# VH-VL binders against Large ribosomal subunit protein bL20c (rpl20): the designs that were tried, part 31

Target 1, 123 residues: Large ribosomal subunit protein bL20c (rpl20), of Euglena gracilis (p07133)
Amino acid sequence: TRIKNNGISKKKRKRKISKMKGWVGGHSKLFRTGNQQLMKARHYAFYDRKKKKNLNKTLWITRINGGLKYYLTINEKYNIFVSFLRKTKTYVNKKLLSEINVRDSKSFSHLSKPIMKSTGINL
Key: E = the ipSAE of ESMFold2; O = the ipSAE of OpenDDE; V2 = 0.75 times the mean of E and O plus 0.25 times the DockQ between their complexes.

## First folded at step 16 (VH-VL; framework fv_temelimab)

Design k8 (from g4 with heavy chain S101D, light chain D91N; at its last look DockQ between E and O 0.39; V2 from the best seeds 0.00; counts 0 for: pae E 9.4 > 2)
Fold by ESMFold2, look of step 16:
Parts: structure tokens; C-alpha cells; sequence
Structure k8 (fold): chain C 123 residues (1-123), chain A 120 residues (1-120), chain B 106 residues (1-106)
């Protein structure tokens, strides 16, 4: 059975461990075996998710760069834009930016221009 | 102020285990991966593994497979790394480090480090 | 796994010198990071995505490269730059670091 890390997991984890310790006839052995299997399954899922996360970051960077070149300037780059976001302390979700560009390129330009202008970048 | 505070130095004998803690503050613990890296005296950096505190999922460097166990406790915002079957070559400073912001995944911040000395 | 080979392993230089540190990956990568570490302290994020400076990093530092070949350059070495520098890849499991380059005063 899959173990999820939700909310206040310490109380739920303590209750689960206590229940296992109350068992007779090898229940502690069963819990330890189950935990090992869960860790292995969880590990492989995490590895696959990490690979997808890295690939998705590359996709988001490409979408942002494409949008910048289309509406702001041909010479604008993702790295330059992100550096200016950090300088201005503007925190915008990269995934949201890339999805806006894919679905509505004009809205992406509208969102991006004030950030570029406030950091001294002109069209 | 984002901060990672690790447990104190440990002296261990070969064959035993050590569990290093890393208490996070100043940010949402479950929103960022926690990584573990070690550094033997006078040597370079070596990645041990990581945990996603929101799911409990882990990844490990194959070098430590079967010896390292990384866990997280959401209620205390604390990550743990346990290394078993200790050997003299496991003597090192052990760091926890948070994966960085959405536009920069470099490790930031790092904990202060925990020296683990393995000697007989 | 992806191996990172840093060169040189150490160097001695004077204040004002230009220094260049290289990092070669055993296969092509995208996520290349650099860290600065001073003795007795944790590493500090220095350069991300090969060429972008972290906040507070002086402009005398620069990073470049793509694929397998990456470079960190200090255009005019300052006293506070004497440290060990590590490259790191975040592309593939397991994540790995270069062996480090210790920059010492001549």
C-alpha cells in the first residue's frame, strides 16, 4: 500500500507504527518488509518524475524564449529575462508563463512587457 | 530567512549507523526537494540522494544503495539521512541542501554541515 | 552516470590575474551549475544554467559552455575569490560534481 506524505504526517505515522507494534505473530516483520517494497516503488516513481521535471523545465524555457522573441525583441533570451525577474523580485510561475504563451501569445507579451520595461529592457 | 540547521558532529565506530537531521525554516518545507551531499576531509563533493517531502519519494546515488535512507517529517519540517554499515571512508562532512527556486534549481541554501567521524 | 572532469585541480594566481576553470562532462548535459566553497564553510551557489550569475556574485565572474564543455572565468582575481570551485550537473541521476578547482594565492 502506497504511503502518502500529506498534511500533518507525523501523527498518522506514529499511529501506524503503534498499530503495527501491537500485532502478534510477526506483524512487525510484515511492516518492515512492506516499507522496503514501498521505498523501492516510491524511488522508481520519483526518478521518473524527476526526469519529467527536468524535461518540462527545458520545454518551459523554450516556450518563454519563443514568446519573448515574437513579441518583445528578437534578441531577448530566457536567461536574461529570468535574471531581471530576480532583480525585481518578481516571482512568476514558469509553467504558467509557458502555458499562456502557447494559448494566447498576445497575453504573454502583455504580461512580459512591464517586467522587461521596469528592468531597462526596451523593445 | 530561509535556513537549514543540522544536528551536531558525530563520532562512530565501523559497522554502526548515523542519522543526521536537517531542520528547515523560513519556507514551505513540502514545496522543495531536500538533497544530501557529503565531503570527505580535503576532498570534493559527493551527492548522496534526495527526497520530495510532499510525497516522501526518494532517489539515491547507486554508490550508497542499501546503506542510505533519506526521510522527512512534515510536522517538524525536518529531513533525515541515515547511513548504515559505516566505514572509515564514510568520514566526511554531511550537508543537507534545498533545491532552489523555480527559475534556478541550484542548491540554495545549504545546511552548516555535520562532521561524521568513523574510527575504531 | 555522467562524470565531470574539472581542470586544473588547483592553481596559484595573483590578485588581478585572469583565471579559467574548465569542466568536461562525459556526455551532453544542459543543467550545469557552479559552486564556490571557502574552507570550513558550505558550498555557495555561484553560477546557474552554465552562464547566469547568482545574486550577489561579482560581474568579474562569467560562465560559458554547452553540451560537454563548460568554463568558469574570473577576469580580475580579487582576494575574496580564493576558494574551491565545483561544477555540478543536474541532468541525470545520479547527480554529480566535478573534482573541484582550488584557487590559491601565489
Amino acid sequence: as target 1 above (123 residues)
Amino acid sequence: QVQLVQSGAEVKKPGSSVKVSCKASGYTFTSYEMHWVRQAPGQGLEWIGAIDPSTGDTAYNQKFKGRATITADKSTSTAYMELSSLRSEDTAVYYCAREGDWYDYAFDPWGQGTLVTVSS
Amino acid sequence: QIQLTQSPSSLSASVGDRVTITCSASSSIYYMYWYQQKPGKAPKAWIYDASSLESGVPSRFSGSGSGTDYTLTISSLQPEDFATYYCQQYNNWPYTFGGGTKVEIK
Scores: ipSAE 0.006, ipTM 0.577, lowest interface PAE 9.4, mean pLDDT 74
Fold by OpenDDE, look of step 16:
Structure k8 (fold): chain C 123 residues (1-123), chain A 120 residues (1-120), chain B 106 residues (1-106)
Amino acid sequence: as target 1 above (123 residues)
Amino acid sequence: QVQLVQSGAEVKKPGSSVKVSCKASGYTFTSYEMHWVRQAPGQGLEWIGAIDPSTGDTAYNQKFKGRATITADKSTSTAYMELSSLRSEDTAVYYCAREGDWYDYAFDPWGQGTLVTVSS
Amino acid sequence: QIQLTQSPSSLSASVGDRVTITCSASSSIYYMYWYQQKPGKAPKAWIYDASSLESGVPSRFSGSGSGTDYTLTISSLQPEDFATYYCQQYNNWPYTFGGGTKVEIK
């Protein structure tokens, strides 16, 4: 017995075509051409999201280190800080820590000062 | 508890295709990327590709030259990896792994692995 | 792609020994992960961002490095530490792993 899936296929095709709207020329009108571009677009989107995350992560770490420079004079400031936070069961993500430092350096200092006591590092 | 459960071992002929499943539980399936990594017997780890279940966007290692297809079913919280045109060199344990959170890209957790054996 | 070269491929050590594993990247990277894998098991995340220990990892482990050169160190090897260790970069697509370093009991 032959099973036809033309309805499902049509729906899938329609969904893809809808995502091609706004593209130039044949890329919006021709399924094959548009589909190729769609596939590339999805790949690039995936890669770019990852790049953006890495960029933000780097930025946050830089900002955190910028705040820690007043309390730690050694390398690996961020790692020391994170280890300290884990030890004290203070769970704060990089973004929030970065924002605290930028927006409220005084509050950040309350988080950072105990590191000196813990590590024995003083200015 | 976050857990990834993969389908069972497969034995395939050269030229055929294999589709491995990875069922996720204990977390929001669409909030994390799912990656696939394989390990040939006695060899190292090789990244195959990944999928963002929320969007369906995928990334692949070009080494596989389009032979690998990764999909995700949000309704069942299951990711799939299909590898076509199998050859003996594809014999390996295939792992699914969830990308870590907080912009740390460690794979955690991992599935238990699926052994795919390609032999004539 | 970024190639990661681990050294050594294998080493034999005794309990209590200091063990050092290196991972060299073909180009400069910012983020390095280390995984621990035991026979018949999936890898486990071990060290992130080159020097931060994952939850549950003993303090005898440490990571360091920047640019192209990274190191995993075990200050005093314990019986449960015998395993294969892999470095991984996630700076660029595709993700790549080092060849692994098997730490065996002498």
Scores: ipSAE 0.222, ipTM 0.762, lowest interface PAE 1.9, mean pLDDT 88
ESMFold2 (binder alone), look of step 16: mean pLDDT 92; pTM 0.937

## First folded at step 17 (VH-VL; framework fv_temelimab)

Design m1 (from g4 with heavy chain K65E; at its last look DockQ between E and O 0.40; V2 from the best seeds 0.00; counts 0 for: pae E 6.4 > 2)
Fold by OpenDDE, look of step 17:
Structure m1 (fold): chain C 123 residues (1-123), chain A 120 residues (1-120), chain B 106 residues (1-106)
Amino acid sequence: as target 1 above (123 residues)
Amino acid sequence: QVQLVQSGAEVKKPGSSVKVSCKASGYTFTSYEMHWVRQAPGQGLEWIGAIDPSTGDTAYNQKFEGRATITADKSTSTAYMELSSLRSEDTAVYYCAREGSWYDYAFDPWGQGTLVTVSS
Amino acid sequence: QIQLTQSPSSLSASVGDRVTITCSASSSIYYMYWYQQKPGKAPKAWIYDASSLESGVPSRFSGSGSGTDYTLTISSLQPEDFATYYCQQYDNWPYTFGGGTKVEIK
């Protein structure tokens, strides 16, 4: 007589099936098909979240650079700005910096103007 | 302080499986993705896969697809990497690494590494 | 996948030398990272966003580049800089590393 695994497999199966709710056709009804789709969905979800983060990061950097164009004419504006902030021990993330520039350009200017006075940085 | 502590060295035979653990401390475990990277002796770094501990979602290098399984236990703040059907070529130091913060994906910090030796 | 080719694979230099390491990507990328690894130790994040130094990294280190070509430079090599350096990209799945550049003492 074969000894079963005391329902552990059934519980795991139910958990996966619950995540397949709302899918069309066999993807919600057939475990094998649904499980394959679930694996793909989880992979793509992970990948898409990463893409979204990268997209946002790029956007923030672009916005920051857009604000800095009035103060710096050289390349690597963002890097210079970040280096300056680090030197002044001003720790602000990219999102916040970009939002400051977009929502309050005056405040951003206060952050950026000192760079103009920094010898060897503002060329 | 943020720290990743991995399980000890393993010696395995070809065809067997190995499961390496990575215990995280000093930060919110579910707020960061955990990645796994290996390094064969005298060779470079190779990305294996990653997990989002909050959702359980995973991503794998296709090279290891079907052989590598990455899991996470939120209750113990521990990530796991299991590699099956081991080959001699799988002999390497395996690292867990946390993704960076603030949408900076640099790996920081790294675990101390786990040497997995596959030999007959 | 994106192939990262580092050059050179190894180099010998003396203390005080200027050292340049290049990383070439098979396609255009935006997020390039550099790691430093010493023998028997895990890699350490060294340069992020191609040109920004991680905390604790000496100013003699610098990074530059865009598109497919990136560079790590040490203006004046110090004894503690002898290590292997790796570039890494996060733009495309799967993540990939360069082959590494070992900086050895002459």
Scores: ipSAE 0.031, ipTM 0.705, lowest interface PAE 3.3, mean pLDDT 87
Fold by ESMFold2, look of step 17:
Structure m1 (fold): chain C 123 residues (1-123), chain A 120 residues (1-120), chain B 106 residues (1-106)
Amino acid sequence: as target 1 above (123 residues)
Amino acid sequence: QVQLVQSGAEVKKPGSSVKVSCKASGYTFTSYEMHWVRQAPGQGLEWIGAIDPSTGDTAYNQKFEGRATITADKSTSTAYMELSSLRSEDTAVYYCAREGSWYDYAFDPWGQGTLVTVSS
Amino acid sequence: QIQLTQSPSSLSASVGDRVTITCSASSSIYYMYWYQQKPGKAPKAWIYDASSLESGVPSRFSGSGSGTDYTLTISSLQPEDFATYYCQQYDNWPYTFGGGTKVEIK
């Protein structure tokens, strides 16, 4: 599962380039200054991708805990749940699991219950 | 097995540059960020910067901006960190480290480390 | 940048002791990791997401905390646990590490 840009980052990038139009200076000097701003914009885009990755992980964890709490009547046991998945070599994509919870809560419950029972957590 | 193998120890004079290599194997090089961290003798860990090998995008700790240059070569699965205008306080073990996956972003694995000694 | 303050900087303990080390952040964070480092070796990922043990980490280790205050606890210290432990925040660049806590045999 790959996280894709939703278009807002592209719009921000275009807007920054537009702000560079009309800078005072000669062709070579304007190009150098513009190139420097493009390099800064590229580095800020990397930061924004990283920040978005962290925000998406936080969202996924919240959704997984919500499913565990709502459907399995268990306190937030995200870390125990993930550790059990790793121990049983069940390599379920965390993003996929959180999206299943949002779009098909029954499937989340049915997938999660045997895993939680094996950990000794009282359902 | 996932491995990061770094270039050997170097002794440098003040004012010179050093370029440390980090060859990755056992995983898809372009799917994971590569980070650089150093550790001065008897000191803690200090983050230098990172590269996304798929795009070439980099980020640097402000302390090293202007002196550090991080690059990656997709064809050899090798990352590089170059530090210029070396000072005696740059003497340290330099590590490359892979950022982990979506469920665990901790640095794993780390390279074996490259000792860079700066002395006159 | 987010500063991480570990306490204590070193401690001496006997096999079987309960050991607790702390990491305080200068502002609230969400992503806290712990690393173990033995002399002459690279650090090893030890605890992720504040409380989750990495694969192969013994169950005598535990982590807890949120916001600005985090702890790593060893319930019954073993000879192989003598090492330096570092906390690390992943919330914002530059990524920062705590100063380390060296756990020594008494």
Scores: ipSAE 0.018, ipTM 0.617, lowest interface PAE 6.4, mean pLDDT 76
ESMFold2 (binder alone), look of step 17: mean pLDDT 93; pTM 0.942

Design m2 (from g4 with light chain D91N N92D; at its last look DockQ between E and O 0.39; V2 from the best seeds 0.00; counts 0 for: pae E 8.4 > 2)
Fold by OpenDDE, look of step 17:
Structure m2 (fold): chain C 123 residues (1-123), chain A 120 residues (1-120), chain B 106 residues (1-106)
Amino acid sequence: as target 1 above (123 residues)
Amino acid sequence: QVQLVQSGAEVKKPGSSVKVSCKASGYTFTSYEMHWVRQAPGQGLEWIGAIDPSTGDTAYNQKFKGRATITADKSTSTAYMELSSLRSEDTAVYYCAREGSWYDYAFDPWGQGTLVTVSS
Amino acid sequence: QIQLTQSPSSLSASVGDRVTITCSASSSIYYMYWYQQKPGKAPKAWIYDASSLESGVPSRFSGSGSGTDYTLTISSLQPEDFATYYCQQYNDWPYTFGGGTKVEIK
């Protein structure tokens, strides 16, 4: 006698239905309709998280450049700064650097001023 | 050290399915997205899709029209890519790749690649 | 989807030569990655954010560009630089790669 996987299928279905709670009309009640929406929702959620990360990254770079404008007048301020930090073996991520600039400009200046003295980086 | 180890080469017939695994080690599996990229012989790179292991959310290249399914097992830190309805054009080396850190999305590291050959 | 067009598809150069590879996007992007791939090996991240070198990448490599036009430059080609280079965008899904540029020995 063949044993069907009805139990497993039902569990999977229930899990999906539980994620549809709160949706309007058939989207919360009908599996097919709800599942389509769930797939879209998950896709957009994933995509939007990525966009948000990119937005934050752009913001951080902008903030860093904003702080560097007082020390560097040339283009590629961020790249020069990062290269300098790498040379000094100072590993700090973009978020932290931007926060330092915003919250503690004095500390950021200590990080930035040495760039002005670096003949190899600040041309 | 961070490593991605993929399953071995596969030979499949047209119309069949293949499932490639990618075991991650050396980092928190749920903290990074896992991407799949393939490369046909002598050709360029093509993005297949990605998964966020923490949420299970996935994204796919529409080119595959639902033939690709990406999953992740958190308990084993393993990502999977299944491609169904295989065609000769699907013959390629398939790579898993971790997205970069700190909001950089460069793929690093890459798995060693899995050759999937589709032939009658 | 965003299409990336690399130029040239292949080039022959000698050790010590200056090599320039271009990547043109069908629409404006903010983030560009470059990968280096040697035969039989997986690609390696090489340049991030268009102009920042990944760890271990020699200083003879440089990247530049904005908007739709990006460039990878090798100031003085070394024997270990013979490989295929790919650009990649991650602004929009699907992620897309350039067609690649194979740098061969003359």
Scores: ipSAE 0.228, ipTM 0.763, lowest interface PAE 1.9, mean pLDDT 88
Fold by ESMFold2, look of step 17:
Structure m2 (fold): chain C 123 residues (1-123), chain A 120 residues (1-120), chain B 106 residues (1-106)
Amino acid sequence: as target 1 above (123 residues)
Amino acid sequence: QVQLVQSGAEVKKPGSSVKVSCKASGYTFTSYEMHWVRQAPGQGLEWIGAIDPSTGDTAYNQKFKGRATITADKSTSTAYMELSSLRSEDTAVYYCAREGSWYDYAFDPWGQGTLVTVSS
Amino acid sequence: QIQLTQSPSSLSASVGDRVTITCSASSSIYYMYWYQQKPGKAPKAWIYDASSLESGVPSRFSGSGSGTDYTLTISSLQPEDFATYYCQQYNDWPYTFGGGTKVEIK
């Protein structure tokens, strides 16, 4: 969502430095100005990454709840699923959670099946 | 055990600056954001800003933009918050706090707090 | 900026009482957190995502709500529950906290 800003900020800095190449004395002021613009772009990119994290978490919760309902005879909720993940913390590591595609039910099924089996809940 | 240890209390005059340190241990420093929150005596909590130690990127509450500077040193696993142009209303306990995991972003743990007193 | 209004600002209750604390947001949110703070101590994460208890939080605590209106409830107040409770929104920067609710012993 703000990936353009990261790439744009790098290009803006390079182009600004290029324009002022060869000017004695002006380089330090231009560099400081360019650095200030880079800090602004980094701030907006950081903000956008945070907003994307929140949006993805909301979508992740919705898809997990939908997936749990689809694969279980009992309706499990997101909070119950997270509790199961915590109980199997050493089994389901951060790499598996980081690779989950909230929008892909097959990936969710692969994650949930071992957890549900270890807790005695049949799919 | 995950721990955040802050620098000691400070007494400052109006117009000066203060720099509070927060040493992290027991976890990978660059994997979690560090946040700064203050609490004036008898008052509630106020978010100052944050840093992503892996990139050095920062964000600030607009109230503190231009006065607060948050930095991090990866080699010592230490975050810093510097507040300039101090006023008497900046008297507060300043906390660092780690943002949690992607499924629970609540601040955990918090540092023990650093009392900064601004008086003449 | 999303403003959080906690109510009441303080309350006095006896051991065994049911206590309810409210937190109202100035706009709709999803990420509501609660913290417990004892005097002289840093806040402690208590409830995340409106209703999920942090590890070690007794089951007499519960959280609920959505949109703009959130509650923290203690079903049967215990001596160790006397503290100040803060709500916090995580939806948008700047992150903001409610003004706090001090729960005191009668």
Scores: ipSAE 0.013, ipTM 0.599, lowest interface PAE 8.4, mean pLDDT 75
ESMFold2 (binder alone), look of step 17: mean pLDDT 93; pTM 0.941

Design m3 (from g4 with heavy chain S31D, light chain D91N; at its last look DockQ between E and O 0.02; V2 from the best seeds 0.00; counts 0 for: pae E 10.5 > 2, placed apart)
Fold by OpenDDE, look of step 17:
Structure m3 (fold): chain C 123 residues (1-123), chain A 120 residues (1-120), chain B 106 residues (1-106)
Amino acid sequence: as target 1 above (123 residues)
Amino acid sequence: QVQLVQSGAEVKKPGSSVKVSCKASGYTFTDYEMHWVRQAPGQGLEWIGAIDPSTGDTAYNQKFKGRATITADKSTSTAYMELSSLRSEDTAVYYCAREGSWYDYAFDPWGQGTLVTVSS
Amino acid sequence: QIQLTQSPSSLSASVGDRVTITCSASSSIYYMYWYQQKPGKAPKAWIYDASSLESGVPSRFSGSGSGTDYTLTISSLQPEDFATYYCQQYNNWPYTFGGGTKVEIK
């Protein structure tokens, strides 16, 4: 007995149509048109999330560098700092470091102070 | 009571070396960095270098071009500063000073100072 | 290295006077420390983190500043305040001191 996949197909279609709710005109009513828009929307959503993550990452690094400016005069302050943290087995993410600097610059400074102990870093 | 006691005054000839000691008491010697600062007569303060007694790590003012050597003996809680190739301009009072840890980085306390006179 | 320039190098004042000492850094710093030194004595930690008074320091003393410019102020000079004051930075190697400001009796 051949099992027809009509039920599964209908369910998949219904799921997609439900995601098209709120779209204008045929985009909400017509499966073909709506599905095209849905595919585009999914792609953009994925890439935009990535872009947002990168934007935040850049912002955090900028903020961290801003906090490090008092201790390091050379470029790539962040890289030097991260290398130092890894060396000392201090694992803190960029977001947290950035937030510490913004909310409590003194605490960030204390965190950064050990960098001074390394003669090779304070350039 | 936390205190730093330095060795006595020294009179040296040019070209010779001097080694000043600083004995720490009243605190855990290895928990704080020890710094050395000098002051020429009637002049300001000049940082020489520092040591972390726990690790033996040192930092120096490049001005001394390797003439200064700072060491620490954990067993006696004593820090040392040796200055070689002495010149007349090295005549000064030499201080040891404890740098605070964690949230306090001020020099406190200071030793009483050691006068080193370099004269021909 | 970071150069610290204190102004003035010396000043004469009377008891009760308001005294202001400035310390200018060649580059931006975060931590500024002040020390008081009397003749024949070792310096004493006086103000840390630019504005925090060390234990035992009278409230007539205050510190302020940020970036490259820092000040130490004595609101009403007392006889025991006549001394030389030094600023110091801990931000970069080598640690450096200002040239000092001698506060003398007028």
Scores: ipSAE 0.011, ipTM 0.595, lowest interface PAE 9.7, mean pLDDT 87
Fold by ESMFold2, look of step 17:
Structure m3 (fold): chain C 123 residues (1-123), chain A 120 residues (1-120), chain B 106 residues (1-106)
Amino acid sequence: as target 1 above (123 residues)
Amino acid sequence: QVQLVQSGAEVKKPGSSVKVSCKASGYTFTDYEMHWVRQAPGQGLEWIGAIDPSTGDTAYNQKFKGRATITADKSTSTAYMELSSLRSEDTAVYYCAREGSWYDYAFDPWGQGTLVTVSS
Amino acid sequence: QIQLTQSPSSLSASVGDRVTITCSASSSIYYMYWYQQKPGKAPKAWIYDASSLESGVPSRFSGSGSGTDYTLTISSLQPEDFATYYCQQYNNWPYTFGGGTKVEIK
C-alpha cells in the first residue's frame, strides 16, 4: 500500500525531456502525449485533475514562449504578452494558442502580431 | 462585470452550523472553480476548499474535512459553504473566490465576505 | 503542507520610500501569487506568477523570486499603497498564504 515513486518520476522525466527537446520536434511529441492526458483527466479525482491542470500551465507557457521566440523574433516575454492579452480583454484559450502554435505557426503569428504591435512588445 | 455576492453576516452559537451563499454573475458559472477562504479577525487567510461546478466535485483542506460541505447550484449560479459543529475559533470573515483563467489562476474576483460570529 | 513566512509582519514608511516585502516557502515552489487587502475589503489579486502585475496595478510595484524566496517591491511608496499584502502558493493543496505584511504610511 506504500506509494510507488517510479510512476511519478517517469511522468516528471517525460515533461523534463519535452522541455529540453526544443520547440518544434519535442513540443509536437509532447503535445500528442498531452492530448492523451487531457482525455484521462475526466477519469481522475478532483484533486488530481487540479494538479494536472497546474502542471499543464507550465507546458503551455513553454510552447507560447517558443512561438514568440521562433516566429516573432523576440526573447521569452510570455508574462508581458499575457498581461497585455488580459488588458486588451482578449480571451484566447492558452491551451488552444499553444496547440495552434505547434500545428499552424502562421496562424499563431497572425494572432500574436497585432496584439504585440499594439502593446509595443515587438519593439 | 464579473461579480460574487455573498449572504449577510450571521451570529451563531457553538455547536450549530452556518451556510454561506455566493451568487456569481457576469461569467459562465460552470467554467470556473469556486474556492472558499476565511480570515479570522486580525489574522491571515486560510483556504477551506473548492468545488468544480461543472461536475459537482469538491476538495477540502484536511483541517475542515468532516465539518465543511461545499455545494453549487448551476441553475442559480450559486455556490454554498456549510460549516458544522461551530466553535468560537470559527469566528471569521468567509470569502468565496473564483479561480482565475487559463493564464492567471489567482483568485479573482472575491466575494465581499460574510462575517460569521460564534459567541461563547 | 507548504508554509509561507512573510517578513516583516508590519512596517511603517514615508511616501516615496522603497519598500520590500519577502515571502519564504518551506519547500521549493513554482507558483507564487500576491494579494493586496485594504481594511474592511476582500483581498485583490495583485501579482501573478511571481512577477506579472495584474491589470490596473501601478508600475511602481514589482515581484521577483524563485524556489523558496520571493519579494514584492514598491519603488516609491504612495498613500494609496496602505494595505496588507499576502503571498500565496499555488503549488500544492492545501493552498496556503503568508501571514501578511501590513504597510502603514507615516
Scores: ipSAE 0.006, ipTM 0.566, lowest interface PAE 10.5, mean pLDDT 73
ESMFold2 (binder alone), look of step 17: mean pLDDT 92; pTM 0.935

